# VH-VL binders against Nicotinamide mononucleotide adenylyltransferase (POF1): the designs that were tried, part 24

Target 1, 258 residues: Nicotinamide mononucleotide adenylyltransferase (POF1), of Saccharomyces cerevisiae (p25576)
Amino acid sequence: MKKTFEQFRKSNLLFQVLKGPQHLECQKLFVLDSSFNPPHLAHFQLLSQTIKNFKLKDTRSHVLLLLAVNNADKLPKPASFPTRLEMMCLFADYLQEKLPQSVVSVGLTVFSKFIDKDKILHEQFVKGCSADIGYLVGFDTIARIFDEKYYHPLKISDVMESFMSGSQLYCLARGDCHLSAESQLRYASDILEGKFEPVIPREWGARIHVMQNDYPALRNVSSSEIRNKLKNGQVESLKDELPLCIYDYLINNKTIFD
Below, E stands for the ipSAE of ESMFold2; O stands for the ipSAE of OpenDDE; V2 stands for 0.75 times the mean of E and O plus 0.25 times the DockQ between their complexes.

## First folded at step 18 (VH-VL; framework fv_prolgolimab)

Design k4 (from h3 with heavy chain G99A; at its last look DockQ between E and O 0.64; V2 from the best seeds 0.00; counts 0 for: pae E 3.3 > 2)
Fold by ESMFold2, look of step 18:
Structure k4 (fold): chain C 258 residues (1-258), chain A 122 residues (1-122), chain B 106 residues (1-106)
Amino acid sequence: as target 1 above (258 residues)
Amino acid sequence: QVQLVQSGGGLVQPGGSLRLSCAASGFTFSDYWMYWVRQVPGKGLEWVSAISGSGYSTYYADSVKGRFAISRVNAKNTMYLQMNSLRAEDTAVYYCARAEYSYAWPEYFDYWGQGTLVTVSS
Amino acid sequence: QPVLTQPLSVSVALGQTARITCGGNNIGNKYVHWYQQKPGQAPVLVIYDDSDRPSGIPERFSGSNSGNTATLTISRAQAGDEADYYCQVWDSSTWVFGTGTKLTVL
């Protein structure tokens, strides 16, 4: 992955598929946008609960694992981008095995803002406007998407109209966010009731889906929590939080986060 | 090929203790969560306890918390249920079972042991 | 505390289709698993994840799950299908079995 990543950095490319189909092959696209530092079972849970709740088990879906190179690192000692890409490829193989009705791609983008990600995906991955894009994100990402400061001096209602018209946001409520899980679960209905107008149009609440986390042991699983456990030598509990292929990778490469 | 062979059980007075064993073969034991499920003769199934593949995580039904302890020794491919402070309502056939993942969480029991009767009677 | 309600008994004529229901609030948002138990024997998994069959289970066993009801369907019922049947879920806090249904093949 080091050489492939360096070629991307030297290129003029804004988006590149590194593994799996180069273009959308299904009616439904799910985009898992994350730092993948490392990928973990809560990432898989978000996808699988979305598929279950929206009755897509027998529907062929395309899953894109998307890494943004400009904003992937929130943490003091994250894994390098080549290392994350290697783990994303292992995770893609895992997802492909577990979801035989789906196809999986791994991609890179230079963009951190969702409006820019959405634009480049429609231009270079989707092949048109017939597909509905579902973004699988954490709640802190939803909060950032609708934070006015990231769009100033433009109004969020003007800038985000195209994105909200063609896309949906899916999220599991999490215990480690600033906003309580119960407040997260009310977020879409609060928007629909007009509580954030005029900044957030009420009709956008129909495009946001915050789901109850049905698996308490995974509720607080995060990349940062996993990195802390690895550094503290609490490796046996990580078997409950990681796909086996990711666990094995981390155990054989313990210095990744140094 | 997958086999779960149970031992232990028998007659015990109220307040007594028993330890049930479940010996596994035909699979990588440490990769799998293991369960205890009980059934009063002629009645339905009731989940009792679960333990993760590593043994780190344990779960108990409310009716047995503080009295039962699930454990495993992965080097011996064996799971145990230590049952203390036994009551008449604990009388049942106890099954061990192997868990399998429903996507990201172990939800169902794909292989079962033969069952072990525990009778708690004066 | 959730209860998975099943009918106490279901009868089916030999060669006909039996349907066994498992009722629960919003059970369609859960993965439902089904077990067959014959007298004096351990349970055997027959359906997992709503509709998937383990290896060795004939295709005449099928499952569905939507809304408040999951259903086990046994087509072309045979005398050997006579057994107790249990549904089961993870309910977000514990593993829960249904009340059980005795299937009688006439």
Scores: ipSAE 0.460, ipTM 0.773, lowest interface PAE 3.3, mean pLDDT 88
Fold by OpenDDE, look of step 18:
Structure k4 (fold): chain C 258 residues (1-258), chain A 122 residues (1-122), chain B 106 residues (1-106)
Amino acid sequence: as target 1 above (258 residues)
Amino acid sequence: QVQLVQSGGGLVQPGGSLRLSCAASGFTFSDYWMYWVRQVPGKGLEWVSAISGSGYSTYYADSVKGRFAISRVNAKNTMYLQMNSLRAEDTAVYYCARAEYSYAWPEYFDYWGQGTLVTVSS
Amino acid sequence: QPVLTQPLSVSVALGQTARITCGGNNIGNKYVHWYQQKPGQAPVLVIYDDSDRPSGIPERFSGSNSGNTATLTISRAQAGDEADYYCQVWDSSTWVFGTGTKLTVL
């Protein structure tokens, strides 16, 4: 995987599929963009709740695990990108088993911004299609996407129009965010009511889906938390937080986070 | 083939204790959440308790919280329900059940034990 | 805590179609599961995720869910279908069962 990653870096490619099909028929695309350091069941939870809450069990879809070389949300440490890719591939296999209606792929991109990611993903997977791309993200990412400070002097409504016209944002509310879980859950409706106009067009509220976390066992799961538990030898609880394949990988490769 | 075989139960006085057992076979026991569900004779079903595959996570209905303890020994493919401070209203047939996942979360019960009657009476 | 409401009893003639409803606020937004319980026996899963059948369950059993009502449909009812039927959902912190319906085959 190290060679594969290095090849990508040297190729000047903007995006590459490393596992799964590179091209699929026109269908719903779910993009899970994360540091995957490591992948964990809360990632699966987000995808699962999206499918469940919107009754998409019978809808064919493509699930793309996407790793950005330049991550705006998190520094690329401590696990190396090749290591993360290995874990992502294991996680992809796990998801493929759990999601028979979906095709799971692993992708790599140099872009950190969603608008850039979206452009290349549209070109790669939904060009000529009317299918939407569903982005599975944390609320912090949503908050950042709609923070005008990142766009000045340009308007969010102009810059993000293309992105929002063909995308859905899915998120689980969390208690450790800068906003209360309640505020997070009201965010989309507030947008629909025009509370953020003219900065955020009210119609965009219909494309933002902040969901309540209904799975207590996974509410506090994060990559950082998992790394900390591993470091502290608290490995028993990790079985409830990780797919078995990832758990085994981490247990047998504890030094990957050193 | 998946099998759940229950044991324990019986007659006990109010305030007493009982322990139920559920022996599993035909599947990888540690991969599945396990549950206890009870049914008052002639009445409906009520969820009682849940335990994760590892045994680390446990959940209880409010009606039994603080009195009942669910546990499992994966090496023995067995789940237990320790019932303390039993009340008359705890009288029911208790079923162990294997949970099946609706994607990420175990939402429904695809296999059930034969049931064990627990009678709390003076 | 949510309450799933079922009719107390439903009667169906042999060979006819029985429908058992499960009512709940916005139940259509959840996946509903159904169990069959014959006298003196443990419950048996007959439908999961609104409309999916476990292996071994006849095609006569089907399910649907929309709005505030989930429905278990039993076509070509047989004498062996006489039983209690329970709907069930996961609701944030608990597994909730319906009140149960006794199906009588005439």
Scores: ipSAE 0.745, ipTM 0.889, lowest interface PAE 0.8, mean pLDDT 93
ESMFold2 (binder alone), look of step 18: mean pLDDT 92; pTM 0.933

## First folded at step 19 (VH-VL; framework fv_prolgolimab)

Design m1 (from k3 with heavy chain A104M, light chain S92K; at its last look DockQ between E and O 0.89; V2 from the best seeds 0.00; counts 0 for: pae E 7.5 > 2)
Fold by ESMFold2, look of step 19:
Structure m1 (fold): chain C 258 residues (1-258), chain A 122 residues (1-122), chain B 106 residues (1-106)
Amino acid sequence: as target 1 above (258 residues)
Amino acid sequence: QVQLVQSGGGLVQPGGSLRLSCAASGFTFSEYWMYWVRQVPGKGLEWVSAISGSGYSTYYADSVKGRFAISRVNAKNTMYLQMNSLRAEDTAVYYCARGEYSYMWPEYFDYWGQGTLVTVSS
Amino acid sequence: QPVLTQPLSVSVALGQTARITCGGNNIGNKYVHWYQQKPGQAPVLVIYDDSDRPSGIPERFSGSNSGNTATLTISRAQAGDEADYYCQVWDKSTWVFGTGTKLTVL
């Protein structure tokens, strides 16, 4: 994966599919945008619970695992991008096994902002298919997407209309956020009631879906928590937090987070 | 060829203890969540306890929490239920069961043991 | 614990269609699983994930789930279908069974 990543980094490409179908094959696209450092069962939980809660089990979906690459080889503690890409490919195989009706792709992008990701995905992955993109995100990401300070001096309403007209946001409420789980669950309805106007148009609340966490055993699973457990030698509990293929990879490569 | 064979059980006085066993074969035991479910004669099914494939995560119904302990020894392909401080209302047929995934979480029981009667009576 | 309410009994004539309901608040947002239990025997899974059949379960067993009601449907009822039937869901940290329904084939 090192050579493939370096070729992308030196290219003029803004987006590239590295594994799985190169273009959208289904009418529903889910995008899981994460650092994948490492991938874990809470990543799968967000996808699987979205399918369950919106009764999409019999709908064939395309899942894109998306890694944003801003600057290669920074932050020596996180795994390198080639190492993360290897784990993302293992995770894609896991997802394909668990969701045999779906197709899974692994992709890279240079863009960090969701509006830019959305634009490049419509141009190069969706390619004229009629599809709403479902972004699978954490609530902290929703808060950043709708925080006016990240768009200054532009208004959110001027910048985000195209994104919000073509995309959906799916999120699990979490107890480890500044905002309580109850407040997170009310966020979409608060927008619909106009509580954030004029900054956030009330119509956008129909595009945001915050779900109750149906799997409390995974409430505290995160990449950082897993990295801490691995560092401290607390590896037995990781079998309940990771796909087996990711667990085996980490056990055989214990120093990748050093 | 999945098979769950139970042992243990019997008659015990209130306040007593029993240990139930469930021996598994025909599958990779350590990859599956395992369960205890009980049924009072003539009544419905009630979930009692769950244990993850690794044995790290355990769950108990409120009615047995603090009195029952689920465990497993993966090298022996065997799950156990240690039942302490038994009460008359614990009288039931106890089933072990294998969990299967609804997508990413083990929600249902695809194979069951034959059942073991536990009677708590003075 | 949440309660999954089932009718106490359902009767069906031989060859007719039986429907057994399982009621719960917003049960349509959960996967519902169904078990058949004959007298003196362990339960047997007959439907999982609302509508899927395990291997060996005939196609005349089907399931649906929407709103506040899940339904097990047994078409062309046979004498061997006489049994108790339980629905079941997972809810947070609890595995919850319905109250049970005795199906009688007349």
Scores: ipSAE 0.059, ipTM 0.644, lowest interface PAE 7.5, mean pLDDT 87
Fold by OpenDDE, look of step 19:
Structure m1 (fold): chain C 258 residues (1-258), chain A 122 residues (1-122), chain B 106 residues (1-106)
Amino acid sequence: as target 1 above (258 residues)
Amino acid sequence: QVQLVQSGGGLVQPGGSLRLSCAASGFTFSEYWMYWVRQVPGKGLEWVSAISGSGYSTYYADSVKGRFAISRVNAKNTMYLQMNSLRAEDTAVYYCARGEYSYMWPEYFDYWGQGTLVTVSS
Amino acid sequence: QPVLTQPLSVSVALGQTARITCGGNNIGNKYVHWYQQKPGQAPVLVIYDDSDRPSGIPERFSGSNSGNTATLTISRAQAGDEADYYCQVWDKSTWVFGTGTKLTVL
């Protein structure tokens, strides 16, 4: 994966699929954007719970695991990008097994902003086909997307119109965010009620789906938490937080986060 | 072929203890959640306890918390239920079951043991 | 903890269609699983994830789930279908069974 990653860096490509179908094969696309440092079951939970809550089990979908390689000139911490890619590929295999109605791809992009990610996906992955794109994200990401400070002096409503018109946002409410879980769960309805106008158009509330976290065992799972447990030698509990393939990978590569 | 074979159980006085065993075969035991479900004769099914594949995570119904302990020895492909401080209301047929995943979570039970009768009576 | 309510009993004529309901608040947002239990036997999974059938289960068995009601449908009822049927859901840290329905084939 090191050579593959270096090749990507040297190619000046903005986007590349490293595993799975090179282009969208289904009308429904799920994009999971994460640092994957490491991938873990909470990532799967977000996707799984979305499929479950919206009764999409009979809907064929394409899942894209997307890694942004921002500031690739800087030393990535803690795991290197090649290592993350290896884990992502393992995770992709895991998802493919668990999601028989889906196809899974692993992609790289140089873009950190969702508007740019969306643009490049439409240009190079969707290829002009009709697509229903669902972005699977954390609430902090949603909060950032709709924070006017990142757009000033431009308006969010102008900059994000194209993105929001063609996308759904899915996230799980969590207790470790700046807002309470209750506030997170009300966020979409608050938008619909116009509480954030004119900054956030009220109609966008219908495209934001904040779900309750129904899996208590996974509520506190994060890549950071997993790394900490590894560092502290608390490896047994990780079997319940990681796909087995990822667990085995981490156990056999103990220095990847050093 | 998946098989779950139960042993243990029997007659015990109130306040007594019993240990149930469930021997598994035909699948990779450590990759599956295992469960105990009980049924009072002539009544419905009641979930009792759950244990993750690794054995690290355990869950109990409120009715048995603090009294029952679920465990597993993966090297022996065996799950156990230690039942202490038994009560008359614990009288039931106890089933071991394998959990199957609804996507990421083991929501349902696809294979069951033959059941073991536990009778708590003075 | 959700309460899953089933009719105590359902009767069906041989060759006809039986429907067993499982009621629960917003049960349509959950996946419902169904078990068949014959006297003196362990339960057998007959439907999972609302409508999927395990291998070996006849196509006569089907399931649906919407709103506040899940339904197990047994078409072309046979004498061998006479049994108790239980619906089941997962809810956070609990696995919850319905009250059970005795199906009689006449």
Scores: ipSAE 0.504, ipTM 0.825, lowest interface PAE 1.5, mean pLDDT 93
ESMFold2 (binder alone), look of step 19: mean pLDDT 93; pTM 0.944

Design m2 (from k3 with heavy chain A104L, light chain G28D; at its last look DockQ between E and O 0.70; V2 from the best seeds 0.00; counts 0 for: pae E 3.8 > 2)
Fold by OpenDDE, look of step 19:
Structure m2 (fold): chain C 258 residues (1-258), chain A 122 residues (1-122), chain B 106 residues (1-106)
Amino acid sequence: as target 1 above (258 residues)
Amino acid sequence: QVQLVQSGGGLVQPGGSLRLSCAASGFTFSEYWMYWVRQVPGKGLEWVSAISGSGYSTYYADSVKGRFAISRVNAKNTMYLQMNSLRAEDTAVYYCARGEYSYLWPEYFDYWGQGTLVTVSS
Amino acid sequence: QPVLTQPLSVSVALGQTARITCGGNNIDNKYVHWYQQKPGQAPVLVIYDDSDRPSGIPERFSGSNSGNTATLTISRAQAGDEADYYCQVWDSSTWVFGTGTKLTVL
């Protein structure tokens, strides 16, 4: 994976699929954008609950695991990008097994901004095909996307119009956010009611889906938490927080986060 | 083929203890959640306890919490239910069952043991 | 925890269609699973994830889940279908069974 990553860096490509279909093969696309440091079951939870809550189990979908590698000139920590890619590929295999009606791809992009990621996906992955794109994100990402301070002097409504017109946002409510879980769950309805106008158009509320976290056992699972447990030798509990393939990878490569 | 063979159980006085065993075969035992479900004769099914594949995570119904302990020895492909402070209302047929995943989480039971009768009576 | 309510009993004529309901608040947000239990036997999974059938289960068995009601449908009922049927869901930290329905084939 090291060579593959270096090749990507040297190619000046903006986006590249490293595993799975090179282009969109289904009308429904799920994009999971994360640092994957490491991938864990909470990542799958977001996708799983989305499928469950919206009754999509019989819908063929394409899942894209996307890693942003901006500032690759800096030493990535804790795990290197090649290491993350290896884990992402394992995670992709795991998802493929769990989601037989889906196809899974692993992609790289140089873009850190969500709007740029969406743009490059439309240009190079979707390639003009009709697609229903669902972005699987944390609420913090949603909050950031709709924070006007990041757009001044431009308006969110102008900058994000193209994106919001063609996308769905899915996230799980969490207790560790700046907003209460209850507030998060009401966020979309509040938008629909016009509480954030004119900053956020009310019609965008219909495209934002904040789901209740149905899995208490996974609520505290995060990449940082997993890394901390590894560092502290608390490896037994990780088996319940990770896909087995990821667990085995981490156990056999204990220094990847050093 | 998947098989779950139960042992243990029997007659015990109130306040007594019993240990049930469930021996598994035909699958990678450590990769599956295992469960105990009980049924009062002539009544419905009641989930009792759950244990993750690793054995690290355990769950109990409120009715048995603090009295029952679920455990597993993966090297022996065996799950146990230690039942202490038994009460008359614990009288039931106890089933071990294998959990199967609904995508992320083990939500249902695809294989069951033959059941073991536990009778708590003075 | 949610309460899953089933009819105490359902009767169906031989060759006809039986429907067993499982009621619960917003049950459509959950996956519902169904078990068949014959006298003196362990339960057998007949439907999982609302509508999927395990291998070996006849196509006569089907499931649906919408609104506040999940339904197990048994078409072309046979004498061998006479049994108790239980719906089941997972809810946060518990696995919840329905009250059970006795199906009689006439």
Scores: ipSAE 0.715, ipTM 0.887, lowest interface PAE 0.9, mean pLDDT 93
Fold by ESMFold2, look of step 19:
Structure m2 (fold): chain C 258 residues (1-258), chain A 122 residues (1-122), chain B 106 residues (1-106)
Amino acid sequence: as target 1 above (258 residues)
Amino acid sequence: QVQLVQSGGGLVQPGGSLRLSCAASGFTFSEYWMYWVRQVPGKGLEWVSAISGSGYSTYYADSVKGRFAISRVNAKNTMYLQMNSLRAEDTAVYYCARGEYSYLWPEYFDYWGQGTLVTVSS
Amino acid sequence: QPVLTQPLSVSVALGQTARITCGGNNIDNKYVHWYQQKPGQAPVLVIYDDSDRPSGIPERFSGSNSGNTATLTISRAQAGDEADYYCQVWDSSTWVFGTGTKLTVL
């Protein structure tokens, strides 16, 4: 992936598919937007619970693993982008095996903001198909998206209209967020009841889906927790937190987070 | 052919101890979660304990916590259940079972041993 | 602790279709697994992940899971299908079996 990443960086491309179909092939698109440093089973949990909870097991869904390549990554010692892209391709193979009715693509973008990601995906990946994009995100991301301070002096209702008309948000409730898990689970219905008007139009509540966490055993799984265990040589429990292909990659390449 | 062969059952007094064994063959033992499930004669199934392939993670039903200990020796392809402080309500047929993943998590039991009767009576 | 409720018994005429239910709150957000147990024998997995069939299980066994009810369906019932049937889920931090259903083939 080093050569492929260098070619993208030297290009004027804003978005590129590196693995899997180049364009949307299904009526439903899910975008998993993450740093993938490394990919892990909690990433898969968000996707698989969305498919189960919204009765999409028998529906062909297109899954796009999306990495934003920029200098905004502030974590100490992140894996290089080529290394993360290699792991994302392994993760895509894992997802394809676990979800045989799904189609999986791996892509890069230069954009960090969801508004810009949504625009480029509609232009270059969806390409005029009438498709609704589902973003698989953490609740912290939802909170940031609807915090009006990030749009000042513009109103959220003006800036986000295009995004909210063509996209949906899916997340798992977490007990370790600013809002309690109960408040997170009520968030969409609170919007629908008009509790955040005039800042957030009530009709947007139909586009936000917060799910109960059905697998609390995965609550401690995060990229940072995994990197810490690797640093400390605590690798046996990682077999329960990672797809086998990612586990093997990390064990055979222990210095990528150095 | 996946096979799970159990041994170690029998009659024991209340407060006594017993160790059950489950010998596995026909698969890579260390890759699989293993389970104990019990059944009082004429009654339903009750999950008792689980152990991960590496042995790192163990789980117990509330009714047996602190009294039962699950373990495995992967070099011998064998899982064990050490049962201590036995009570009359522990009388049951005990099955070992192999676990398999439902996408994210080892949720179900695809192969079972023949069962071992444990009787706790005075 | 959650309870998976099954009818105590179900009867079916030879060659007809039997349906065995498993009730639980929002059970369609879980994967339901089904086991057959004949007298004096260990359980055998017959359905996993709501509707998937292990190798060696006849196609007349099928499963569904919708709302608060999962259902095991046995079409063209045979005398050899007479057994106890258990549903099972993983629920939060524990593995839970249903109460069990005795299927009688008349």
Scores: ipSAE 0.396, ipTM 0.744, lowest interface PAE 3.8, mean pLDDT 88
ESMFold2 (binder alone), look of step 19: mean pLDDT 92; pTM 0.940

